VHH binders against NADPH-dependent diflavin oxidoreductase 1 (ATR3). Designs and how they scored, part 3

Target 1, 247 residues: NADPH-dependent diflavin oxidoreductase 1 (ATR3), of Arabidopsis thaliana (Mouse-ear cress) (q6nps8r221to467)
Amino acid sequence: KPDCFLKMTRNEVLTKAESTKDVRHFEFQFVSSTIEYEVGDVVELLPSQNSSVVDAFIERCGLDPESFITVGPRETENSSFSEEMITQIPIKLKTFVELTMDVTSASPRRYFFEIMSFYATAEHEKERLQYFASPEGRDDLYNYNQKERRSILEVLEDFPSVQIPFDWLVQLVPPLKPRAFSISSSPLAHPAAVHLTVSIVSWITPYKRTRKGLCSSWLASLAPEQEVNIPVWFHKGSLPAPSQSLP

## First folded at step 5 (VHH)

Design g31 (from e5 with Y103W; framework vhh_sonelokimab_d1)
Fold by ESMFold2-Fast, scan of step 5:
Structure g31 (fold): chain B 247 residues (1-247), chain A 124 residues (1-124)
Amino acid sequence: as target 1 above (247 residues)
Amino acid sequence: DVQLVESGGGLVQPGGSLRLSCAASGRTFSSYAVGWFRQAPGKEREFIGAISWSGGSTYYAVSEKGRFTISRDNSKNTLYLQMNSLRPEDTAVYYCAADTLFWGSIPESGYDYWGQGTLVTVSS
């Protein structure tokens, strides 16, 4: 579970209008309990996925976003913080996907393509997926998947005959992970606030796709008026002070 | 093997729109990613955009973003390029090409099958 929640109070562009870089100053206020921190400590923020992309994923998979599910603990070591928090109770499918399954920014691994090949009903798609999963297709898979940073949804859309059962999708889709940022504010100057200086991540792939960092672009899109509660975790960014009891 | 034939080129005024078609012969069209390229006189061939074998993903050159749309109809073995807000700089021979590497690519060396081209002239 998160340590507390923050809400954004400022979103300011620091770079000149003619700059190719977008660097922002963000200010946040505590929504719940105040956490003690120091300059250079780390805050992890859980980004929100685009609702339209989540809806498109659910539709592509032939699922009901309003259905309730109860999900047991993930059988892999890579469970998300959100998944650990909500798996013991029934939740809406759409809420589960939004909080636990990275359908927007993560690329599938080789094993995902292997499983897709078992659920493909179109022969040409099955052949392509088998090739991608084979040693012979390794370099082509790297170009298709890794160099282009294709998302889970984009890959599923490229293979429309594939219908994977939801139980497999829960195991195969990468978990949504919080992103870490160094705190630029001092509690001595701003005791009830957290300030971040963030470079908004954007790049162009070899095949001319524009890709954006999930968390940094989401933060850049937030307006203070939206009053979004952001789940956060705090970590020390420097070595902890020595214990008085230690030599 | 696939054969490609472009059509729909012609003279258009600046700011105008034009829709190009590329008709494919052969059973394998739905197995290929396909793209559009153009070449102006005395210049190198440049990438415009590509579409995956299923139509599920597209990508475009940055200079054409928002003005050009690529689509395909596998049931008709046809690729389309919708061109809007045309500029004199868009004057070129437009080619469709089929990519044997299954996802589309911007290096023209990745495309094994090419059409003959259709001329687009943007002038007053």
Scores: ipSAE 0.000, ipTM 0.334, lowest interface PAE 10.8, mean pLDDT 80

Design g32 (from e5 with S52T S57N; framework vhh_sonelokimab_d1)
Fold by ESMFold2-Fast, scan of step 5:
Structure g32 (fold): chain B 247 residues (1-247), chain A 124 residues (1-124)
Amino acid sequence: as target 1 above (247 residues)
Amino acid sequence: DVQLVESGGGLVQPGGSLRLSCAASGRTFSSYAVGWFRQAPGKEREFIGAITWSGGNTYYAVSEKGRFTISRDNSKNTLYLQMNSLRPEDTAVYYCAADTLFYGSIPESGYDYWGQGTLVTVSS
């Protein structure tokens, strides 16, 4: 349930070509409904996941992307999925995964590995997953999972014998979270626009994998002519006052 | 603790193919990511490729990608290296190694257990 939708109208690199930093100026317009804001207020954007990665996840799980599903709360006290994941009207599986399940950037939690061990059919995979979920495997799991920032899809592909039912996947896969940015525009100067200054996040893991921030790199890849409607939420800026200078 | 023994080395003509095997003894082979390295006489040891303990991910040196394929069979405690389109510069002692980090490290320092090596000679 976003407050409204924004559409990108400008994507400009602010850093010099020789710089190792990529800092961008983005401008957005309201698609239809406008929200009143002040300089320094926060806008949260829900990033779009790469369609090919979502398709790979659905294929890995043996599911039909075009099938319709209805997701209700598990009548179990141990259910971990949020109210926002509940659908009362049938939705396409691919659309549901794209909007609610972070299969691209989030790493699974320890409990995910424990559940994977129950659904592994290869003995060596089961043993490794049990080890990762155990106290003895805690440091190795941290290095494998967190230090390398492996995604849900990457982990599932590392354990090909594992077939988890979709209703468990909905509970176990981290929710796709919006990312927060401070608004740099003034509604007095730009009454129908929202401007953001964003550092594009990128880093190298110990095993030399390039990792990128999902939302910042997605924004950097957007062109205004793509006419993408971005779901957004607005929040009041936190103290100190909006006049605080940026570094 | 795992002991690794390479086999399948020998003389092969340029353009030929060769399959190397690495047999693991002990009960822990499936707990290790494993890799292949080679060392030509008087040269430094270089990485060829690695495979994670599940076989789900493989890593290859850029220069050898497409010519060499790494695979494993955990039920047989065996690691394989399929080498195609061999060149005289591929002449080296080939080593298999086990990585306690479970990742299939590129750095040699990530591997704690090493085989004795098997000689591959590519010449006419």
Scores: ipSAE 0.014, ipTM 0.354, lowest interface PAE 7.4, mean pLDDT 81

Design g62 (from a3 with S57R; framework vhh_7nfr_2)
Fold by ESMFold2-Fast, scan of step 5:
Structure g62 (fold): chain B 247 residues (1-247), chain A 122 residues (1-122)
Amino acid sequence: as target 1 above (247 residues)
Amino acid sequence: QVQLQESGGGLVQPGGSLRLSCAASGFTFSDYAMSWVRQAPGEGREWVSSISGSGGRTYYADSVKGRFTIARDNVKNTLYLLMDSLKSDDTAVYYCAKEGDYWDEYSGFDYWGQGTQVTVSS
């Protein structure tokens, strides 16, 4: 449950067009409820995932994006569910994935590969997944997964014979995490607004894959005319406050 | 333990120049981008300039471009801001800031100095 919602009112490039870096000044206004803050306090923003990536994940898993689901904790798995994953009323599967499951930026952990091996139907995929989950495969898994920053979707696409039930996917796929930003505005100067200075994250992996930051790239793509309500949480500034709430 | 110590601020007349320094310790200085951020009385923080770890790339806010120059000495672990053609609007506390790891979309600065006061007044 977010503290409130923000709406973007300005998206300005602070660096010149010929610069290799994209640093932006974003301004937001409160949609309804306002929160008291001080300059240097932290705001966490929940990014939106690309709809086409979510659709690709749902198709890869053999699921119906239009089906209605109700997600609740299992007796044996109570601590594996966050409150955000528990719904009191049925919700469309696509909406649930978009809001709660990080299929786009999060990389799977070793345990994910172990579970994939149980659901692989191709012998060569099963053996590769078992190897990655083994002590012998630890360094190769690090290179494949963590060094290249492969997403949940990319890994599932690399192992097409794997068919994991949705109730396991809810437990295995990392939750979509808010990203933390230091507030640059002063409430004395701008009492109804929140200003952020954000570097748009982009890098190239060792094997020449271009990676983009989910939240910073999404913010850079937003225009004030889109009227997007962004769920946010506010935290008091403390050392090292910006890094404490990072993805 | 990371420490950043600014110096070089003071009172200067409009059109004057100042050179700010930031002495860094407790981390591998050349591995991190460094920034200058300022805060005028009653206003929010304004990003001024950034420099890459190697010093090969520099970035400036439009309000200071052409007047300010950011530089670093990786042997001395020192960051500089050379300010020319100072205006009354440049009056602020200037902070030296270390950038965090960007791989996880770290948008903020993980360490700040105490700040140095720059006053542009006749």
Scores: ipSAE 0.016, ipTM 0.332, lowest interface PAE 6.1, mean pLDDT 82

Design g64 (from a3 with G53W; framework vhh_7nfr_2)
Fold by ESMFold2-Fast, scan of step 5:
Structure g64 (fold): chain B 247 residues (1-247), chain A 122 residues (1-122)
Amino acid sequence: as target 1 above (247 residues)
Amino acid sequence: QVQLQESGGGLVQPGGSLRLSCAASGFTFSDYAMSWVRQAPGEGREWVSSISWSGGSTYYADSVKGRFTIARDNVKNTLYLLMDSLKSDDTAVYYCAKEGDYWDEYSGFDYWGQGTQVTVSS
């Protein structure tokens, strides 16, 4: 479970409008309980996925967003912290996907393509997916998927005959991960607040697709007026000092 | 290679003033936000001030608001911190920091200077 919840009170751009870089100053208030921290400690934020993307994923998979499910613990090492809180209790499918399954930013690996080939009903798609999963297709898979950073949803949309059962999707889709940020504020100056300076992650792939960091882009899209409660975890730490020389 | 070089620190009496400078090289200075961060003896690092790429937006820690002014000269690739009404609590090593170009999961500053010592005493 998260240590507490934060609510954004400020979102300001520090870089020029035409810049290829977007750096922001964010300020947050504690919603109810406060956590003791020191400047340079780390806060992890769990981002919210875009509702339209989650809806598109659920529709692509032929599922009912309003159905209730009960999920056992994920067997991967990279299980979501959110997933640990909701395992073994009934929740709506859409809520489960939103909180635990990274359908928006995670890129599938070779095994995902192998499983897709088992559930493809169109022969040409099955052959392509089998090729991608083979040793012979490794370089083509890299160019198609890893180099372009195609998302789970984008890959599923590119192979429309594939219908993977939801229980397999839970195992195959990477977990939604909190993102870690160094705290720039002092609790002595701001006892009920947390300040972050965040670079908004964006890059263009070789084939001209724009890719955005999930958490940083979500934060950039938030307005204080929305009053979103953000689940957060605090960790003791230090500010990075990357200019220090090492042997 | 990115380089940040601070100067202008020294010993000053309470109520005095200092001007810190940071000379930047190895990147397009005018494209990046810049910050000042300080570290007092025996304490962790504390963010002091940030300035947008153009100088159009500035931010200050509450402890320095009204006393410090951050500024930049994009022609000279130099960042400044103008420190007025200095207090003993302002005693620290002051670091120039370039805000992160790009990263998720571990955000903040990507390059730091070596720091310049400010002592407010006697």
Scores: ipSAE 0.006, ipTM 0.168, lowest interface PAE 9.7, mean pLDDT 79

